# VH-VL binders against Nucleolar MIF4G domain-containing protein 1 (NOM1), part 7

Target 1, 198 residues: Nucleolar MIF4G domain-containing protein 1 (NOM1), of Homo sapiens (Human) (q5c9z4r362to559)
Amino acid sequence: KKHVKGLLNRLSEPNMASISGQLEELYMAHSRKDMNDTLTSALMGACVTASAMPSRLMMEHVLLVSILHHTVGIEVGAHFLEAVVRKFDAIYKYGSEGKECDNLFTVIAHLYNFHVVQSLLIFDILKKLIGTFTEKDIELILLMLKNVGFSLRKDDALSLKELITEAQTKASGAGSEFQDQTRIRFMLETMLALKNND

## First folded at step 13 (VH-VL; from z4 with light chain H30R)

Design k5
Fold by OpenDDE, fold request of step 20:
Structure k5 (fold): chain C 198 residues (1-198), chain A 119 residues (1-119), chain B 106 residues (1-106)
Amino acid sequence: as target 1 above (198 residues)
Amino acid sequence: QVQLVQSGAEVKKPGSSVKVSCKASGGTFDTYAMHWVRQAPGQGLEWIGRIIPIFDIANYNQKFKGRATITADKSTSTAYMELSSLRSEDTAVYYCARDRLYGNTFDIWGQGTLVTVSS
Amino acid sequence: QIQLTQSPSSLSASVGDRVTITCSASQSIRYMYWYQQKPGKAPKAWIYYASSLESGVPSRFSGSGSGTDYTLTISSLQPEDFATYYCQQYYRYPLTFGGGTKVEIK
C-alpha cells in the first residue's frame, strides 16, 4: 500500500512509463485482487478530494488506470470504475460539501477519453441527468461536455443530436422552473456548438 | 467467482407476460451492467436491453421497447426482464449477462431461461 | 442499427486445420467482441478488444481487425473448438451480434 501510494504521489507525465512499469511489476508479484484493491484505494484517495483536483493531475491518474487496464487487464479499470461509480452515486444522491462529485464525474469523463469506457455510458449518464434536470445536473452535464464533448461528437454525432433534442425539450418545459435560465442556455449553446463542430 | 442464476423455465400463452429473474452471487451487483440476450431455437443471439442498477439506467432494443421492462433490485442483487404481449416468436432461451465496464465483453452469463409461448 | 455479417455461416474442418471466421460491420466500430457457444450452453466470452483473449482461451485463437472487418482465427483446430462463434459490437445501440459461425467436424 505504501509503495503504491508512493508511486502515485510521484506520478507525472514524464514518469508515467516508469510508474506504470513499476505497477505492472507489482501486479506480477502479487495477486490481481490485492493489487486492484490497493491501487483503487490509493487512486480514490488521490482523486476524490474535497477540493477540485487539478485537471492535469486528474488526467494523469486516469491515464495510468487506462494504461494498466490495457496492459495488465481489464479488471484493473473495471475495479476502479466500480469504486468510482459507487462513490459518485452516493455523493450525487446525498450530497457533499466539496468537489468530490465533480472530481468523480471528471474521472468518468477521462475513463472515456482513455477508452476504458465507451461513449454509450457517457450518453446514458447525460440522458439520465437531463431527465432529472436539476441545477446540479446541468453543472455536471456542462462538466462532462467540457471534458469529452468533442470526443462524443466524433464518436457518435447522432446520439449527440438526440441528446440535444432531449435537452431542448426538457429545457422548454422544466426549465421554466429555474429562476435563472442562464446556465440552461449555456448548456444548450454548448451542446449545439459541439454538434455543429466537425 | 461471481455467478448468475436465472429463474426456471416458463410456459406462457400468447398475450401473457413473463418475468425472468437473474440473481448475482459471489460479488457486487449494483455497479455493473446487466444485459438480457435471447436466443430462439436454432437461431443466433439477440440483444434485448440492459440495466445499470446503481444509476437505474435501462436501455432497450427498440424491437422490444414497449414490451420489455428491465429492472433491478439492488437489495437482492437480482435483475429482472419482463416481456409482455408474448408471441410465439418470443419462444427462446433468455440469458442475463454481466458487463463490468458498461461497454465491454459480457464476461459472465446466466444459465439461461427457456420461455415457451404456445397456444 | 449496426449489422454484423459473419462468414461463413458454417464450416466443416478437421482437427489441425486453420480456421478463419470473418465478421463485417455495416459501419466502422472501435472493437469487435467474440463469443464461443456450445450446444445447450450459454455463450462464453472469448475475445475482447478485437484481439485480446479472455482468460482460459487457448493461444491458438487470435483476433484481428479494425474498422468494419474483423477476423477470428484458430491456428490449429482442436476437438474442443467445435462450436458456434458469434461476433458482437458494443459501439452503438442496439447492441448486435453476428449471425454466428458454426464450426463443425469434417
Scores: ipSAE 0.942, ipTM 0.963, lowest interface PAE 0.5, mean pLDDT 96
Fold by ESMFold2, fold request of step 20:
Structure k5 (fold): chain C 198 residues (1-198), chain A 119 residues (1-119), chain B 106 residues (1-106)
Amino acid sequence: as target 1 above (198 residues)
Amino acid sequence: QVQLVQSGAEVKKPGSSVKVSCKASGGTFDTYAMHWVRQAPGQGLEWIGRIIPIFDIANYNQKFKGRATITADKSTSTAYMELSSLRSEDTAVYYCARDRLYGNTFDIWGQGTLVTVSS
Amino acid sequence: QIQLTQSPSSLSASVGDRVTITCSASQSIRYMYWYQQKPGKAPKAWIYYASSLESGVPSRFSGSGSGTDYTLTISSLQPEDFATYYCQQYYRYPLTFGGGTKVEIK
């Protein structure tokens, strides 16, 4: 554990190959279960904090997961994804004072960006958030689109168009139910920009 | 060791319903996708739908919309597929199958449940 | 929906033969997945990400392709390889499988 935490604390884009190589060697020398438990615990500790994790640092941590997922085995991504999804669900339902929910949602976004999960999951989650349509949901939708919007359009422009139509319909019905329409309008503006910007 | 154990074979009349169960043991249930796939005698594989229990998100093949309902009970680690308004064409082996990544191969399959629809 | 056209539907081959199974998608997809199924048994995951072998799959198997055209190749057919092979896409709902290729002994 201490060695894995040390490697993660030093992680950056320039040393990604060195750190991933050292972790691959550890996977060769130890139980896969023990390595997956240790790596996931260390990553969760690094990424799921009360403060917003710097965007670049978050991407580097999730990129490391993707590299190991593809070089060591898909169990790496599956083990990490299980922890992320379980913690996100708990925090989304019960809340927290910090940015843990946003950090976890951003991890999911980058798991898609780095090919650990596919766009179908992202659209399923976004459609669910549009269905519940709370103020927190709108902020999570915006956070996801900020991180993966162009990737979603490139992967599946038709599903993005359908998502926008669903959001427009929901927003029309929710106009008088919200005291501040600015975030809803910004969400729709963001979606339309993604639709129209290639 | 993770295992998916399905309910036993069923013989049904046209117009009735069937509910097949799929119990996961030896591992995580709620954070994985559970798929339902059927195979008619001598035929290929047909996807019915999937559920992600932790999010309570289900997706269905349009062919089965209105007839298929996929649910999960997280407390018993059991997924269910119910198919209503049965026809003779629904005679098939019904499989549950696990997907840990919401977009990869189905790594563990149940043993299959034969559903026979005959008058 | 994305139609997967698998060819041939069946083939007969001798032990030691190189065999190739093709799967064509009706539109471009990111990854093809392959399953092996023996009679009376559930399918087994075989190849993921178009070309990566599942654990325990012999190295004589390979997968290739991109876009719309994918292949599964067995470099030297062995007795245990006689089975039906299915391709599958997970790119769009509904998930779809190819019609299957039954590989039989001559």
Scores: ipSAE 0.825, ipTM 0.903, lowest interface PAE 1.0, mean pLDDT 89
Fold by OpenDDE, fold request of step 20:
Structure k5 (fold): chain C 198 residues (1-198), chain A 119 residues (1-119), chain B 106 residues (1-106)
Amino acid sequence: as target 1 above (198 residues)
Amino acid sequence: QVQLVQSGAEVKKPGSSVKVSCKASGGTFDTYAMHWVRQAPGQGLEWIGRIIPIFDIANYNQKFKGRATITADKSTSTAYMELSSLRSEDTAVYYCARDRLYGNTFDIWGQGTLVTVSS
Amino acid sequence: QIQLTQSPSSLSASVGDRVTITCSASQSIRYMYWYQQKPGKAPKAWIYYASSLESGVPSRFSGSGSGTDYTLTISSLQPEDFATYYCQQYYRYPLTFGGGTKVEIK
């Protein structure tokens, strides 16, 4: 545990290969289950913080997961993803005072960026958030689009178009429920900008 | 080890409904994606839909035109697939299958449930 | 929907033969998945990410491909390999399977 935590603390783009290699060696020396538990715990501790995690640092952590996911086995990414999703769901439903929810959602975004998950999951989540359509949901949608919007557009333009239509419909019906509609407008503008980008 | 155990065989009349269950044991059901796939006698595999229980997100093959309903009970680690307005062509073995990455291989399958639709 | 066309639909081969099954997608996809199914049994995950073997799958199996064309190969067919193989895409809804390839003993 201490060793894994130490490796994560030194994680950077230049030493990514070295760190991932050392972790792979640990996977060879220990049970997959123990390593998955240890690694996931360490990653959750690093990524799920009350303050917003620096974007570059977050990307590096999730990239490491992706590397191990594709080299050691898909159980690495799956185990981490399940922890992330569980924690995200809990925080989303019951709230937190910090940026834990945003950090977790950003992790999911980068898991898509680094091909641990695919666009279908992202679209499904976004559609779900559009369905509930709260101020929190709008912020999360914007956060996701900020991190993966262009990738989604390239990956599935048709689904993005459908998503926009759903968002527009929801926005038109929920206008009276929001005191300030500026964020809704910004969300729609962001979506449309992505749609029109190629 | 994780296992998926499905409910027993069903014999139904045309126009009726069937609800097949799939209980997961030995794992964290709520974080899975559970798929339903059917196979008519001597035919190939057909995807019906899937649910992500923790998010309560369900997706369906539009071929079923709203006849299929997939639900999940996290408290019992059980997924359900209900198919209404049954037709003879709905006769098939129905499988549940787990996906841990919400877009990857179906790594664990149930044993299958034979649903026979006959007048 | 994305249509997956497997070829051939069936083939007869002898133990020791090299067997090649192809799966063609109607549009480009990122990954192909393969399953093995024996009569009266549920399908088993066999290949993921187009070329990665599931745990327990013998090394005589291999997968390859990208874009629209993917292949499952058995370098030397063994008695336990006689089964039906299905390709599957998880790139777009609805998820779809190929028609299957039944590998029979000659």
Scores: ipSAE 0.939, ipTM 0.962, lowest interface PAE 0.5, mean pLDDT 96
Fold by ESMFold2, last read:
Structure k5 (fold): chain C 198 residues (1-198), chain A 119 residues (1-119), chain B 106 residues (1-106)
Amino acid sequence: as target 1 above (198 residues)
Amino acid sequence: QVQLVQSGAEVKKPGSSVKVSCKASGGTFDTYAMHWVRQAPGQGLEWIGRIIPIFDIANYNQKFKGRATITADKSTSTAYMELSSLRSEDTAVYYCARDRLYGNTFDIWGQGTLVTVSS
Amino acid sequence: QIQLTQSPSSLSASVGDRVTITCSASQSIRYMYWYQQKPGKAPKAWIYYASSLESGVPSRFSGSGSGTDYTLTISSLQPEDFATYYCQQYYRYPLTFGGGTKVEIK
């Protein structure tokens, strides 16, 4: 465990190949279950914090998962994704004052960026958030679009267009229940900019 | 090790409904996607839909035009697929199948449930 | 909807033969997935990400391709390889399968 945590603490783009290679060797020397449990626990500890995690640092940790997912086996990504999704669901439903929910959602965004999950999941989650349309949901939608909006348009412009239509319809129907309409307007402006390639 | 065990074969009349169950054992249920796929006699594979139980998200092949309903009961680790307004063309083996990544191969399949629709 | 066209629909081959199965998508996709199915059994996951073998799949199998055109190849056909092979896309809803390629004894 301490060796894995040490490797993660040193992780950066320049040493990614060395760190991933050492982790691959550990996977060969130990059970897959023990390595997946250890790696996921260490990554969750590093990425799931009350503070906002720097974007580049988050990306490097998720990139490592993607590398091992593709070189060691898809069970690496599946094990990590299960932990991320379970923790995100718990925090989303029960609330948290810290940035843990945002950090977990950003991890999901980067799992898409690095080809561990596909755009269909991202659109499904966004459609659900538009359906419930709370202030938290709007902030999560904006966070996802900030991280992967251009990638989503490139992957599936039609689904993005449908998403925007659903958001516009929901915003019109929910007009007076929000104390401040600024974030709803900003969300719609962000979506229109993505549609128009601005 | 994960196993998916489906309910037994059924014979139905046209116009009725069928509900096929798929119980997961030996592993995680709610965070994986569960798909339903059917195969008519001598034919290929046709995707019906999927559910992700932890998010309560379901997606359907529009070919079934709202006739299909996919649900999950997390307390029993069981997924269900209900198909209404049955036609003879719905005669098929119905499979449930697990997808750990919401976008990869279906790595574990149920044994299949034969549904025969005849008058 | 993304249509997948497999070719051939069936083939007859001898043990030791090299077999190639193709799958063409109606639009560009990111990855193709492949399944093997034997009569009376559920399909088995076989190849993911176009070219990666599922655990337990013999190394005589390979996958390749990108964009719209993908292949599954068996370098030296063995008796246990006689089955139907399906390609599958997971890029757009609805998920779709190819029509299948039945590999039979010559």
Scores: ipSAE 0.829, ipTM 0.907, lowest interface PAE 1.0, mean pLDDT 89

Design k5
Fold by OpenDDE, last read:
Structure k5 (fold): chain C 198 residues (1-198), chain A 119 residues (1-119), chain B 106 residues (1-106)
Amino acid sequence: as target 1 above (198 residues)
Amino acid sequence: QVQLVQSGAEVKKPGSSVKVSCKASGGTFDTYAMHWVRQAPGQGLEWIGRIIPIFDIANYNQKFKGRATITADKSTSTAYMELSSLRSEDTAVYYCARDRLYGNTFDIWGQGTLVTVSS
Amino acid sequence: QIQLTQSPSSLSASVGDRVTITCSASQSIRYMYWYQQKPGKAPKAWIYYASSLESGVPSRFSGSGSGTDYTLTISSLQPEDFATYYCQQYYRYPLTFGGGTKVEIK
């Protein structure tokens, strides 16, 4: 555990190859289960913090997961993803004092960016958030679009269009429920900008 | 060591409904994506739908036009597929299958449930 | 929906033969997945990410392809390889399978 944590603490783009290689060696030397547990725990500790994690650092951590996912095995990404999703769901439902929810959601975004998960998951989650359509949901939607909006547009323009339609419909019906509709408008504008992007 | 165990064979009349269960054991359940796939006798595989229990997100093949309902009970680690307004063409073996990455291989399958629709 | 067309629908081959199965998608997809199914049994995951073999799959199997065209190859057919193979896409809803390719003994 200490070794893995030490590696993650030194994680950067220049040493990504070295660190991923060392982790691969650990996977060869230990059971997959133990390594998955250890790595996931360490990653969760690093990525799920009360403060917002720096974007670059977050990307590096998730990139590392993706690398190991593709080199060691898909169980690496799957195990980490399951932990992320479980924690995210819990925090989303019951709340948190810090930025844990945002960090977790950003992790999911980058898991898509680095092809651990498919766009379908992202769209499904976004549709779910549109369905509930709270102020928090709008912020999460904006966060996701900020991180993967262009990728979603590239992967599935039709789904994005449908998503926008759903969002517009929801927004039109929920106007009286929001004291300030500025963020709703910004969300819709962001979506439309993505849709219309060449 | 995760296994998916499905409910037993069903014989149904046209117009009735059938509900097939798929219980997961040996691991977590709520974070999986559970798919339902059917196979008519001598035919290929057809995707029915999928549920992610933890998010309560279900997606369906529109071919079934709302006849299919996929649910999950996290407390019992069981997924369900209900198909209403049954027709003879619905006669098939129905499979549940797990996906851990919400967009990857169906790595574990149930043993299948034969549903026969006949008058 | 994305249509997957497998070719051939069936083939007869002998032990030791090289077997090639193709799957063509109606639109470009990121990855193709393959399953093996034997009579009376559930399908088994066989190839993921177009070219990665599932655990337990013999090395005589290989997968390749990108975009719309994907291939499953058996370099030297063995008795246990006689089965039906299905390609599958997870790129768009609804998820779809190819029509299957039945590999039969000659």
Scores: ipSAE 0.940, ipTM 0.962, lowest interface PAE 0.5, mean pLDDT 96
Fold by ESMFold2, last read:
Structure k5 (fold): chain C 198 residues (1-198), chain A 119 residues (1-119), chain B 106 residues (1-106)
Amino acid sequence: as target 1 above (198 residues)
Amino acid sequence: QVQLVQSGAEVKKPGSSVKVSCKASGGTFDTYAMHWVRQAPGQGLEWIGRIIPIFDIANYNQKFKGRATITADKSTSTAYMELSSLRSEDTAVYYCARDRLYGNTFDIWGQGTLVTVSS
Amino acid sequence: QIQLTQSPSSLSASVGDRVTITCSASQSIRYMYWYQQKPGKAPKAWIYYASSLESGVPSRFSGSGSGTDYTLTISSLQPEDFATYYCQQYYRYPLTFGGGTKVEIK
């Protein structure tokens, strides 16, 4: 409803506690299904745009989801995650010209950063992208690593090392097929910097 | 309303294969993780693997490498676990269980499928 | 892989007793999860994020711990609480369960 949209439009780090508190009260006063549908719809509308969403604004919206996930119930995060994953899959497979795919992937990154999903999911997705190794996949890998690369290293350094090894193997075999190898080199350099905790 | 219904009990000979099905009804299938867990008689719980159908990503306990195959049919909302080269120690109840967040409790479990491996 | 050691493997207690079950991980993990299982039935999700009760779980249950050491406590044991309890980690592949703690009537 318009009240939830109004709260989201005013969302910022200084007022996060006030806005989350008001949403918690709404969850107590209304059907959980209606609140989850309304909140997810409003968040998807705010985050899934053709233009790149500012990083801080994206983080604030996903942080709100994490707060409600932990204070109201895990169905908050589950409902939002289902919508995000379904939309991401559709856009990844069938394409769009805008930044919608990048925005959705960044939402997934922040869901991990704010403890709604775990690193196992992130590594699973990254390993899948390394396996298919298209130009779009390389850009998505870079986007994920820029957003949560150090968190991944902290959470599971062994899985990060395995990922780097897989990427190096794939890059050496695929380098002759790519016209522009600059992005592949940058991906590998980014991964090595993460390994060295730089 | 959400329910996981598994295929019926099976008796198999050593060296054969078994394929257990798990049909989801009354809820989302493809965006949740589906896990397979087994329990031998009088024993604890052992994780076999999981699949995330929308991403077509499966992960396996290395103990079952080369013998276990976990698949999903999104059109029928059904997950499958196939275990090959069966041995007597594979006698167990096999459960499917869903995980809405790819990293939380398994909130809905199937009723279990007893697989007995006997000569 | 992360081994989970539950203690005790079984215990006998009377209605009204305070019961504590421990689960120790072979390395630090983020959260422990707990399941209750009755004979012949599938496990039920019981506690998530180490200390949060699943819907329908009585408030006499509590969970605590961090790092490697976690507990499940029943403040006043009731007849319906006689079951086997399993801890579980979801921090690393393969996912692992503790060996279980069977809680029996004394």
Scores: ipSAE 0.837, ipTM 0.913, lowest interface PAE 1.0, mean pLDDT 89
Fold by OpenDDE, last read:
Structure k5 (fold): chain C 198 residues (1-198), chain A 119 residues (1-119), chain B 106 residues (1-106)
Amino acid sequence: as target 1 above (198 residues)
Amino acid sequence: QVQLVQSGAEVKKPGSSVKVSCKASGGTFDTYAMHWVRQAPGQGLEWIGRIIPIFDIANYNQKFKGRATITADKSTSTAYMELSSLRSEDTAVYYCARDRLYGNTFDIWGQGTLVTVSS
Amino acid sequence: QIQLTQSPSSLSASVGDRVTITCSASQSIRYMYWYQQKPGKAPKAWIYYASSLESGVPSRFSGSGSGTDYTLTISSLQPEDFATYYCQQYYRYPLTFGGGTKVEIK
């Protein structure tokens, strides 16, 4: 546990290969279950913070997961993903005082960027958020689009078009539910910009 | 070790409905996706739909949209597939299958439930 | 929807033979998945990410491919390998399977 935490504390792009290699050695020396538990716990501790985690640092942590996912086994990514979505769901439903929800949602975004999950999940989540269509949902949608919008456009332009249509429909009927419509407009503009650009 | 156990065989009349259950044991349930796939006698596999219980997200094959309803009870770790307006062509073995990555291999399958639709 | 066409639909082979099954997608996909099914049993996950073997799958099995064309190969067919194999895509809704390839004993 101490060793894993030490490795994560030194994580950077230049030493990614070295650290991933050392973790792979640990997987060879210990049970998969123990290592998955230890690694997931350490990653959750590092990524789920009250303050917004630096973008570069978050990306590096999720990239490490992706590397191990593809080298050690899919159980690495699956175990981490399960912890992430469980914590995200809890915080989304019951709230938090900090940026934990945003950090967790960003983790999901990068799991898509690094091919641990695929676009269908992202579209499904976005559609759900459009369905509930709260101020929190709008902010999460914008956060996701900021991190993976271009990738979604590239992977599935048709689904993005459908998503926009749904968002427009919800926006048109939400006039009395929002005191300020500026964030809704910004969301729609962002979506349309993604649709119309390569 | 996680296992999926499905409800028993069903015999139904045309126009009726059937509800098949799939209970997960030996592990978590709410965080992964549960798929429903059917196989008519001597035929291939056909995807019906999927549910992610923790997010309460369900997706359907348009072929079954309006007739198929997939639900999940997190408290009992059980997924359900209900198919209405049954016809003879719905005669098949129905499988539930787990997906841990929301877009990867179906790594665990139920034993299957035979649904026979006959007048 | 994305159509998956498997070839052949069935084949007869002997123990020790090299067997090749192909799956062609109507459009480009990122990964292909493969399942093995024996009579009266549920399908079993066999290959993921086009070329990675599931736990317990013998090394005589291999998968390859990208884009629209994917292949499952058995280097030396064994008695326990006689079964029906299905390819599957998870790239677009609805999820779809190939028609299956039945590997029978000659």
Scores: ipSAE 0.940, ipTM 0.963, lowest interface PAE 0.5, mean pLDDT 96
Fold by ESMFold2, look of step 19:
Structure k5 (fold): chain C 198 residues (1-198), chain A 119 residues (1-119), chain B 106 residues (1-106)
Amino acid sequence: as target 1 above (198 residues)
Amino acid sequence: QVQLVQSGAEVKKPGSSVKVSCKASGGTFDTYAMHWVRQAPGQGLEWIGRIIPIFDIANYNQKFKGRATITADKSTSTAYMELSSLRSEDTAVYYCARDRLYGNTFDIWGQGTLVTVSS
Amino acid sequence: QIQLTQSPSSLSASVGDRVTITCSASQSIRYMYWYQQKPGKAPKAWIYYASSLESGVPSRFSGSGSGTDYTLTISSLQPEDFATYYCQQYYRYPLTFGGGTKVEIK
């Protein structure tokens, strides 16, 4: 446990191959269940904090998951993803005082960027957030688009166009319900910029 | 060890509905996607839809024209697929299948449920 | 929707032969997935991410390809490889399978 946390504390892009190699050796020396539990717990502790995690540091941690997912086995990514989505759902529904929800959502975004999950999941989540259309949902949509918007357009420009149409329809129908329309307008502008390759 | 156990074979008349169950045991249910796939006798595989129980998100093959309804009961770890307005062409083995990554192979399949639609 | 065309629809080969099954997608996709199905049984996950073998799959199996063109190869066909193989895409709704390739041993 303490060794895995130490490796994660040292993690950076230059030492990624060394750190992942050491974790691969630990996977060979211990049960996969024990390693998945230990790695997931350490990653959740590092990435899911009350304060915002630096963008590059978050990416490096999720990239490590992607590397082990591909070199050790898909159960690495599946085990981590299960913990992430379960915690995200709990925090989204029941609230948290800090940035845990945003951090978890950013983890999901990077799991897509690093090919652990695919664009269909991201579009499904975004469509659901557009359907509920709360102020928190708007901020989560913007957070996701910031992290994966160009990747989504490259992967599936048609689905992105459909998503924008759904968002425009929802915004026009609920436009008077928000006290400040600035975030809705910014969301639509962001989506249109992605559609138009701006 | 995770297993998916489906309800038994059914014989139905045209115009009726069928609801097939798929119970997961020995593992996590709600954070994985559950898919429904059918196979007509001597034919290939056809995707019907999926549900992600933790997010309550379902997606369907439009071929079924709103006839298919996929639901999940997290308290019993059971997914359901209901197909209405049955036609003879709906005669098939119906499988449930698990997807842990929302975009990979279906790593665990149920044993299949034969649904026969005849007059 | 994305159509997957498998070729051949069936083949017959001798033990020890190299067997190649192709799957062509009607548009570019990120990864192809493969399943093996034996008569009377549910399909079994076989190859993921175009080229990675599922646990327990013999090393004589391999997958390759990108974009629209993907292959599954059996380097030295064995009697237990008698089955139907399906390719699958998980890139766009609706998810689709190829028509299947039935592999028979002479």
Scores: ipSAE 0.812, ipTM 0.899, lowest interface PAE 1.0, mean pLDDT 89

